VH-VL binders against Cytochrome b561, DM13 and DOMON domain-containing protein At5g54830. Designs and how they scored, part 8

Target 1, 109 residues: Cytochrome b561, DM13 and DOMON domain-containing protein At5g54830, of Arabidopsis thaliana (Mouse-ear cress) (q9ffu6r31to139)
Amino acid sequence: SSLIGHESEFKMLQHQLRGVFTVVDDCSFRVSRFDMLSGSEVHWWGAMSSDFDNMTNDGFVISDQKLNQTFKNSSFIVRLLGNVTWDKLGVVSVWDLPTASDFGHVLLS

## First folded at step 24 (VH-VL; from W3 with heavy chain R31S N37S D62R)

Design Y1
Fold by ESMFold2, look of step 24:
Structure Y1 (fold): chain C 109 residues (1-109), chain A 121 residues (1-121), chain B 110 residues (1-110)
Amino acid sequence: as target 1 above (109 residues)
Amino acid sequence: QVQLQQSGPRLVRPSQTLSLTCAISGDSVSSNTAVWSWIRQSPSRGLEWLGYTYYRSKWYNRYAVSVKSRITVNPDTSRNQFTLQLNSVTPEDTALYYCARGTRHWAFDYWGQGTLVTVSS
Amino acid sequence: QSALTQPASVSGSPGQSITISCTGTSSDVGNYNYVSWYQQHPDKAPKVLLYYVSNQPSGVSSRFSGSKSGNTASLTISGLQAEDQADYHCSSYTSSSTLVFGGGTKLTVL
């Protein structure tokens, strides 16, 4: 994917979300200096655009990694689910599903 | 202005199924920002959350461990309501039952009027 | 055997401040800020007073305030008035993706 090496800071919207997102390869990204206060059922979330209707109606889980804790200055690799590819993603968000809340996101185009 | 109107029987025999309905006005049961819950209240246990349903591109349910083998919460989009079914009731299920709307902060900002259900022979 | 512990009753005189505690664990009140407080008058449904520990819905008096330290959340009522006589309940989200309530506190205004 042409996105390999793409680096961006998360846009903070809520829950003190901070961090740097880096595409590592075709099936993974790195998160560094990651901060987040606990949400309820928080997922790595993908969508084509960041508007509320697209995020809620057409968004989907992109990784099995659990985000149900507080993070402080954490760094780790996140692996995409097997059927998820970078060409299906315009946005990667930290999303709380039952509250329909975008804690913050990066744009991939 | 959101209103929740409850209906259902007030007397249920042991081993039968308790069924209650909550009709919604001023909001949609498929709202992307709401969670629709059943909560009961008794002198011995106080307030007890039972379960909720919500719509986020598809329907989701969560139930309290104490009742999860016996409970179903169902949305009804065509009637703009949601229901509680609690199977195999015992006298310990006697309580005042409320439906409530949950917010994005897990607070219940609108409640039904309450239905006192007695489980006895 | 409520998941959250509240005192069964508290009392105060008009004009005083009182505090009601709500103690949980690291898997609910300690880990989450999804803590709410409800006021319930006789024969009425509960009414939310505070959410997210300390936030007030519109129309709730500034006399009601909230805080949290460790596993304990607190509701403080300042300038106590006769109409504050009611039951008070706390709630929290849990790490099991459930919700729990405290046992309730009966407030008597003397």
Scores: ipSAE 0.445, ipTM 0.848, lowest interface PAE 2.6, mean pLDDT 92
Fold by ESMFold2, fold request of step 25:
Structure Y1 (fold): chain C 109 residues (1-109), chain A 121 residues (1-121), chain B 110 residues (1-110)
Amino acid sequence: as target 1 above (109 residues)
Amino acid sequence: QVQLQQSGPRLVRPSQTLSLTCAISGDSVSSNTAVWSWIRQSPSRGLEWLGYTYYRSKWYNRYAVSVKSRITVNPDTSRNQFTLQLNSVTPEDTALYYCARGTRHWAFDYWGQGTLVTVSS
Amino acid sequence: QSALTQPASVSGSPGQSITISCTGTSSDVGNYNYVSWYQQHPDKAPKVLLYYVSNQPSGVSSRFSGSKSGNTASLTISGLQAEDQADYHCSSYTSSSTLVFGGGTKLTVL
């Protein structure tokens, strides 16, 4: 995918979310210097755009890694679910599902 | 403005099913930001959360461990309401039952007026 | 499902400040900022006073403030008034995706 090597910082919105997002290959990305306060049921979330209606109505889980703890200066690789490809994503968000809350996101172009 | 209107029987015999309804006005049971809960209150146990349902592209439920074998919380989108079903009740289920709306911060900002349910012979 | 510990009662005189504690565990109050406080007058439904530890809904007096340290959340009521006489409840989200309440605190304004 043409996104391999794409790097950006998360836009912080809530829960002190910080970090750097890097596309590693067709099925994974790296997160580095990741900070986050605990949310309720937090997921890696994908959507076409960052508008609230698009995120809530057309968004979907993109990885089976759960984000149900506090993170401080953490780095790790996140694998996409097998049915998820970069061409289906305009946004990657740290999303709390029951509260419908965007903790922060990156835009993919 | 959001209002929660409860209905259901106030006297239930032991071993029967307790069934309560919460009708919603000013919001939707399928709201993509709300969580819909049942909470009960008794002098011996105080406030006790029982369960919630919410819609985020599909329906989700979570229940308190103490009742999860006997409880169901069901949404009804056509009537814009949600129900509590509690099976096999005993006198320990005697309580004031509330429905409530949960916010995106897990606070309950709107409550029904409560239904006092007595379980006795 | 964990129970949050509150004092059974507390009292104070008009104009004083009082604090009500709510102690949980690392699986609820200690891990989450989803801590709320409710005021309940006799024969009425609870009313949210604070959410997310310290945030006030609109229309709630600035006399109500909240904080959290470790596994313990606190509600402080400054400038006590007669109408503050009520029951006070805390709540928290838990790591089991459930909610728990404290046992409640009866506040008597002397």
Scores: ipSAE 0.475, ipTM 0.854, lowest interface PAE 2.4, mean pLDDT 92
Fold by OpenDDE, fold request of step 25:
Structure Y1 (fold): chain C 109 residues (1-109), chain A 121 residues (1-121), chain B 110 residues (1-110)
Amino acid sequence: as target 1 above (109 residues)
Amino acid sequence: QVQLQQSGPRLVRPSQTLSLTCAISGDSVSSNTAVWSWIRQSPSRGLEWLGYTYYRSKWYNRYAVSVKSRITVNPDTSRNQFTLQLNSVTPEDTALYYCARGTRHWAFDYWGQGTLVTVSS
Amino acid sequence: QSALTQPASVSGSPGQSITISCTGTSSDVGNYNYVSWYQQHPDKAPKVLLYYVSNQPSGVSSRFSGSKSGNTASLTISGLQAEDQADYHCSSYTSSSTLVFGGGTKLTVL
């Protein structure tokens, strides 16, 4: 993918979400300096666009890692689910499922 | 304007099933942002959350540990309502029961009128 | 899933400020900012006063404020008025994806 090596900061929206997003390879990305206040049931979320209707109706979980805790200056690698590829993602979000809330996201052009 | 209208029996015998219905107007039971809950209140236990249901591409439910083995909260999209079923009731289940709408911050902003349910022989 | 701890009762005179505490654990109040406060008058359903620790819904007086430190959330009522006499309840989200209420506090305006 042409996205390999892509690096951007998360846009903060809620829960003091901060961090740096880096595409590592065709099936994983790195998160560094990651801060987040605990949500309810928080997932790595994917969609084609960041608008609410698309995020709720057409968005989907992109990793089996659950983010159900507070993070403080954390760093880790996230692996995409087997059926998820970068061409299917216009946005990667930290998404709270029960509250349908975008805590923050990166846009993938 | 959101309104919740409760209905159901106010007297239930021990070991029987308590059943209540909450009819929704001004919102949808399958709303993408709402959480629909049952809460009861008694002098001895105060306010007690019992369980919720919500729809996010599929239905989710959670119940309080105190009633988990006996409780069911079911949505009804055809009637735009949700129900409470509490099996094997005892006098300890006597309380004022509320249905309520939960917000995206887990606060309850709209409440039903309340239904006093008495468990007695 | 035990109830959050609130004082059974508090009292104050008109114009005074009072504070009601709500103490939980590291699995609820201490871990989440999903703490809400409710006011309940006799024969009425609870009314939300604060959500997410300190946020006020539309129509709620600025005399009601909230804070949190550690496992304890606090509701402060300034400029106490006779109409503030009511029961006050706190609630919190929990690590078990459930909700829990406090035991409730009866506020008497002297």
Scores: ipSAE 0.810, ipTM 0.934, lowest interface PAE 0.6, mean pLDDT 96
Fold by ESMFold2, fold request of step 25:
Structure Y1 (fold): chain C 109 residues (1-109), chain A 121 residues (1-121), chain B 110 residues (1-110)
Amino acid sequence: as target 1 above (109 residues)
Amino acid sequence: QVQLQQSGPRLVRPSQTLSLTCAISGDSVSSNTAVWSWIRQSPSRGLEWLGYTYYRSKWYNRYAVSVKSRITVNPDTSRNQFTLQLNSVTPEDTALYYCARGTRHWAFDYWGQGTLVTVSS
Amino acid sequence: QSALTQPASVSGSPGQSITISCTGTSSDVGNYNYVSWYQQHPDKAPKVLLYYVSNQPSGVSSRFSGSKSGNTASLTISGLQAEDQADYHCSSYTSSSTLVFGGGTKLTVL
């Protein structure tokens, strides 16, 4: 994908979310220096745009990795679910589903 | 201006099903930022959260371990309400039952007035 | 044990400050800032005083403040008034995607 090597910082919105996002290949990305306070049911979330309506109505889980703890200066690889490709994503968000809350995101377009 | 209005029986016999209704005005049961809960209160157990339902593109529910085998919380979008169904009740289910709206911060900012339900023969 | 522990009662004189504790575990209060406090007068439904540890809803007196350290959250009522005589409950989100309440604290204004 043309996005391989794309790097950006998460836009912080809630829960002290910080970190650097890097696309590493067609099915994974890296997060580095990742900080987050615990949310309730937190997911790696994908959507075409960061608008609240698009995030809530058309957003979807992009990885099975659990985000149910506090993170401090953490680095790790996140693997996309098999049906998820970079061309379906304009946004990658750290999203809390029951609270409908965007903790922070990166824009891919 | 959110208001929760409870209704249902006040006396239920052991082994029967307790059914309560919470009618919502000033909000929608399908609000994408709210959760809808049932909470009960008794002198021996204090406040006890029982379960919630919420809508985020589809319906979800979560239930307290103490009742999860017997409880159902159902939304009704056509009447803008949600119900509690608690099967196979015993006298230990005697309590003051509340419905409540949960916020995006897991606080309950609106409560029904409460329904005292007695389970006895 | 997932129940939150509160003192059964506390008391204070008008004008004093008092603090009510709410102790949980690393699976609830210790892990989440989803901690709330409720005031309940006799024969009334609970009313939220604080949420997210220390945030006040609109219309709640600034005399109510909250904090958290480790597994313990605290509600502080400053400038105690006769109308503050009530039951006080804490709640927390849990790692099991559930909610728990404390046993409640009866506040007596002397």
Scores: ipSAE 0.494, ipTM 0.862, lowest interface PAE 2.3, mean pLDDT 92
Fold by OpenDDE, look of step 24:
Structure Y1 (fold): chain C 109 residues (1-109), chain A 121 residues (1-121), chain B 110 residues (1-110)
Amino acid sequence: as target 1 above (109 residues)
Amino acid sequence: QVQLQQSGPRLVRPSQTLSLTCAISGDSVSSNTAVWSWIRQSPSRGLEWLGYTYYRSKWYNRYAVSVKSRITVNPDTSRNQFTLQLNSVTPEDTALYYCARGTRHWAFDYWGQGTLVTVSS
Amino acid sequence: QSALTQPASVSGSPGQSITISCTGTSSDVGNYNYVSWYQQHPDKAPKVLLYYVSNQPSGVSSRFSGSKSGNTASLTISGLQAEDQADYHCSSYTSSSTLVFGGGTKLTVL
């Protein structure tokens, strides 16, 4: 993917979310300096656009990692689900499912 | 303007099923931001959350442990309402029952008028 | 899950400032900022005063403020008025994806 090596900071929206997003390879990305206050049921969320309607109606979970805790300057690798590829993602979001909330995201296009 | 209108019997016999309905106006039971809950209140137990239902591409439910085995909260999209069903009631279930709308911060900003349900033989 | 712990009653004179505590655990108040406070007058449904620890809905007096430290959230009412006499309830989201309320506090304005 042409996204390999892509690095950007998360756009903070809620829960004091901070961090750096880095595409590592075709199926994983790195998160560093990651801060987040606990949400309800928080997931790595993907969609083609960051608009609310697209995020809520057409978004989907992109990783089996749950983010149901507070993070403080954390760093880790996140693996995409087997059926998720970068060409299907225009945005990667830290998404709280019950509250339909975008805590923060990175734009990939 | 959001309004919640409750209805249902106010007297239930022991071992029977308590059933209440909460009719929604000004919002949708299928709202992607709302959470629809039942809460009861009694002098002995104060406010007690019982359960909720919400729609986020599909329906989700969660119930309080204290009533989990006996409770069902069901949405009705055709009538834009949601219901409470509490089976096998005892006098301990006597309380003022509220339906309420939960926000994106898990706060309840709109409440029904309340329904006093008495469990008595 | 057990109710959050609130004092059964508090009192104050007009103009004073009072604080109501709401103590939970690391699975609710200590883990989330989804703490809300409600005011309830007799024969009325609860009214939300604060959400997300310290945020005020529109129409709520600035005399009501909130904070949280550890497993304890606090509601402070400044410039106490006679109309503030009511029951006050806290609530919190829990790690079990449930909600829990406090036992309630009766505020008497002397």
Scores: ipSAE 0.743, ipTM 0.924, lowest interface PAE 0.7, mean pLDDT 95

Design Y1
Fold by OpenDDE, fold request of step 25:
Structure Y1 (fold): chain C 109 residues (1-109), chain A 121 residues (1-121), chain B 110 residues (1-110)
Amino acid sequence: as target 1 above (109 residues)
Amino acid sequence: QVQLQQSGPRLVRPSQTLSLTCAISGDSVSSNTAVWSWIRQSPSRGLEWLGYTYYRSKWYNRYAVSVKSRITVNPDTSRNQFTLQLNSVTPEDTALYYCARGTRHWAFDYWGQGTLVTVSS
Amino acid sequence: QSALTQPASVSGSPGQSITISCTGTSSDVGNYNYVSWYQQHPDKAPKVLLYYVSNQPSGVSSRFSGSKSGNTASLTISGLQAEDQADYHCSSYTSSSTLVFGGGTKLTVL
């Protein structure tokens, strides 16, 4: 993928979400300096665009890692689900599913 | 604007199933910003959340531990309503039952009129 | 999940400020800011006063405020008025993706 090596900071929206997003390979990305206040059911979320309608109606979970805790300056690798590829993602978001809340995201397009 | 109208029997015999319906107007049972819940109230237990159903690309349900084994909350998209089914009721299930709309902040901003359900022989 | 702990009753005179506590655990109040407060008058459904600890829905008096510290959320009613006499309930989202209410507090305005 042409996105390999892509690095950007999360756009903070809620819950003091901070961090650096780095595409590691075709099926994983790294987050570093990751901060987040706990939410509800928080997931790595993917969508084609960051608008609310798209995020809620067409978004999907991109990792089996749940983010149901507070993070402080954390760093880890996130592996995409098997059926998720970068070409399907315009946005990677820290998304609270029940509240339909975007805590922060990176734009890939 | 948003209204919740409850319906169902007010008297249920022990061991039978308590069934209530909450008809929604002014919103959709499939709303991606709503959480449709059943809550009951009694003098002994106060307000007690029983369970919810909501749609976020798929349906999710959760139930209170106290009734988990006996409860079902189902949406009905065709009628824009959701239902409560509580099996094997006992007199302890006697309460004023509310359906309610939860918001994205897990606050209940609209409530049904309440249905007093009495479990008695 | 057991109910959140509220005082059974509180009282105050008109014009006073009173606070109602809502104590949970690290799995609910202590873990999330999804704490709400409700006012309930006799023979009426609860009315949401605060959501997300301290946010007021439209139409709710500014006399109602909320805060949270640790496992305890607090509702403060300033400038107590006779119409404030009611039951007050707190609720919280839980780590089990459920909701839990407090035991309720009866507020008497003397």
Scores: ipSAE 0.020, ipTM 0.721, lowest interface PAE 4.9, mean pLDDT 92

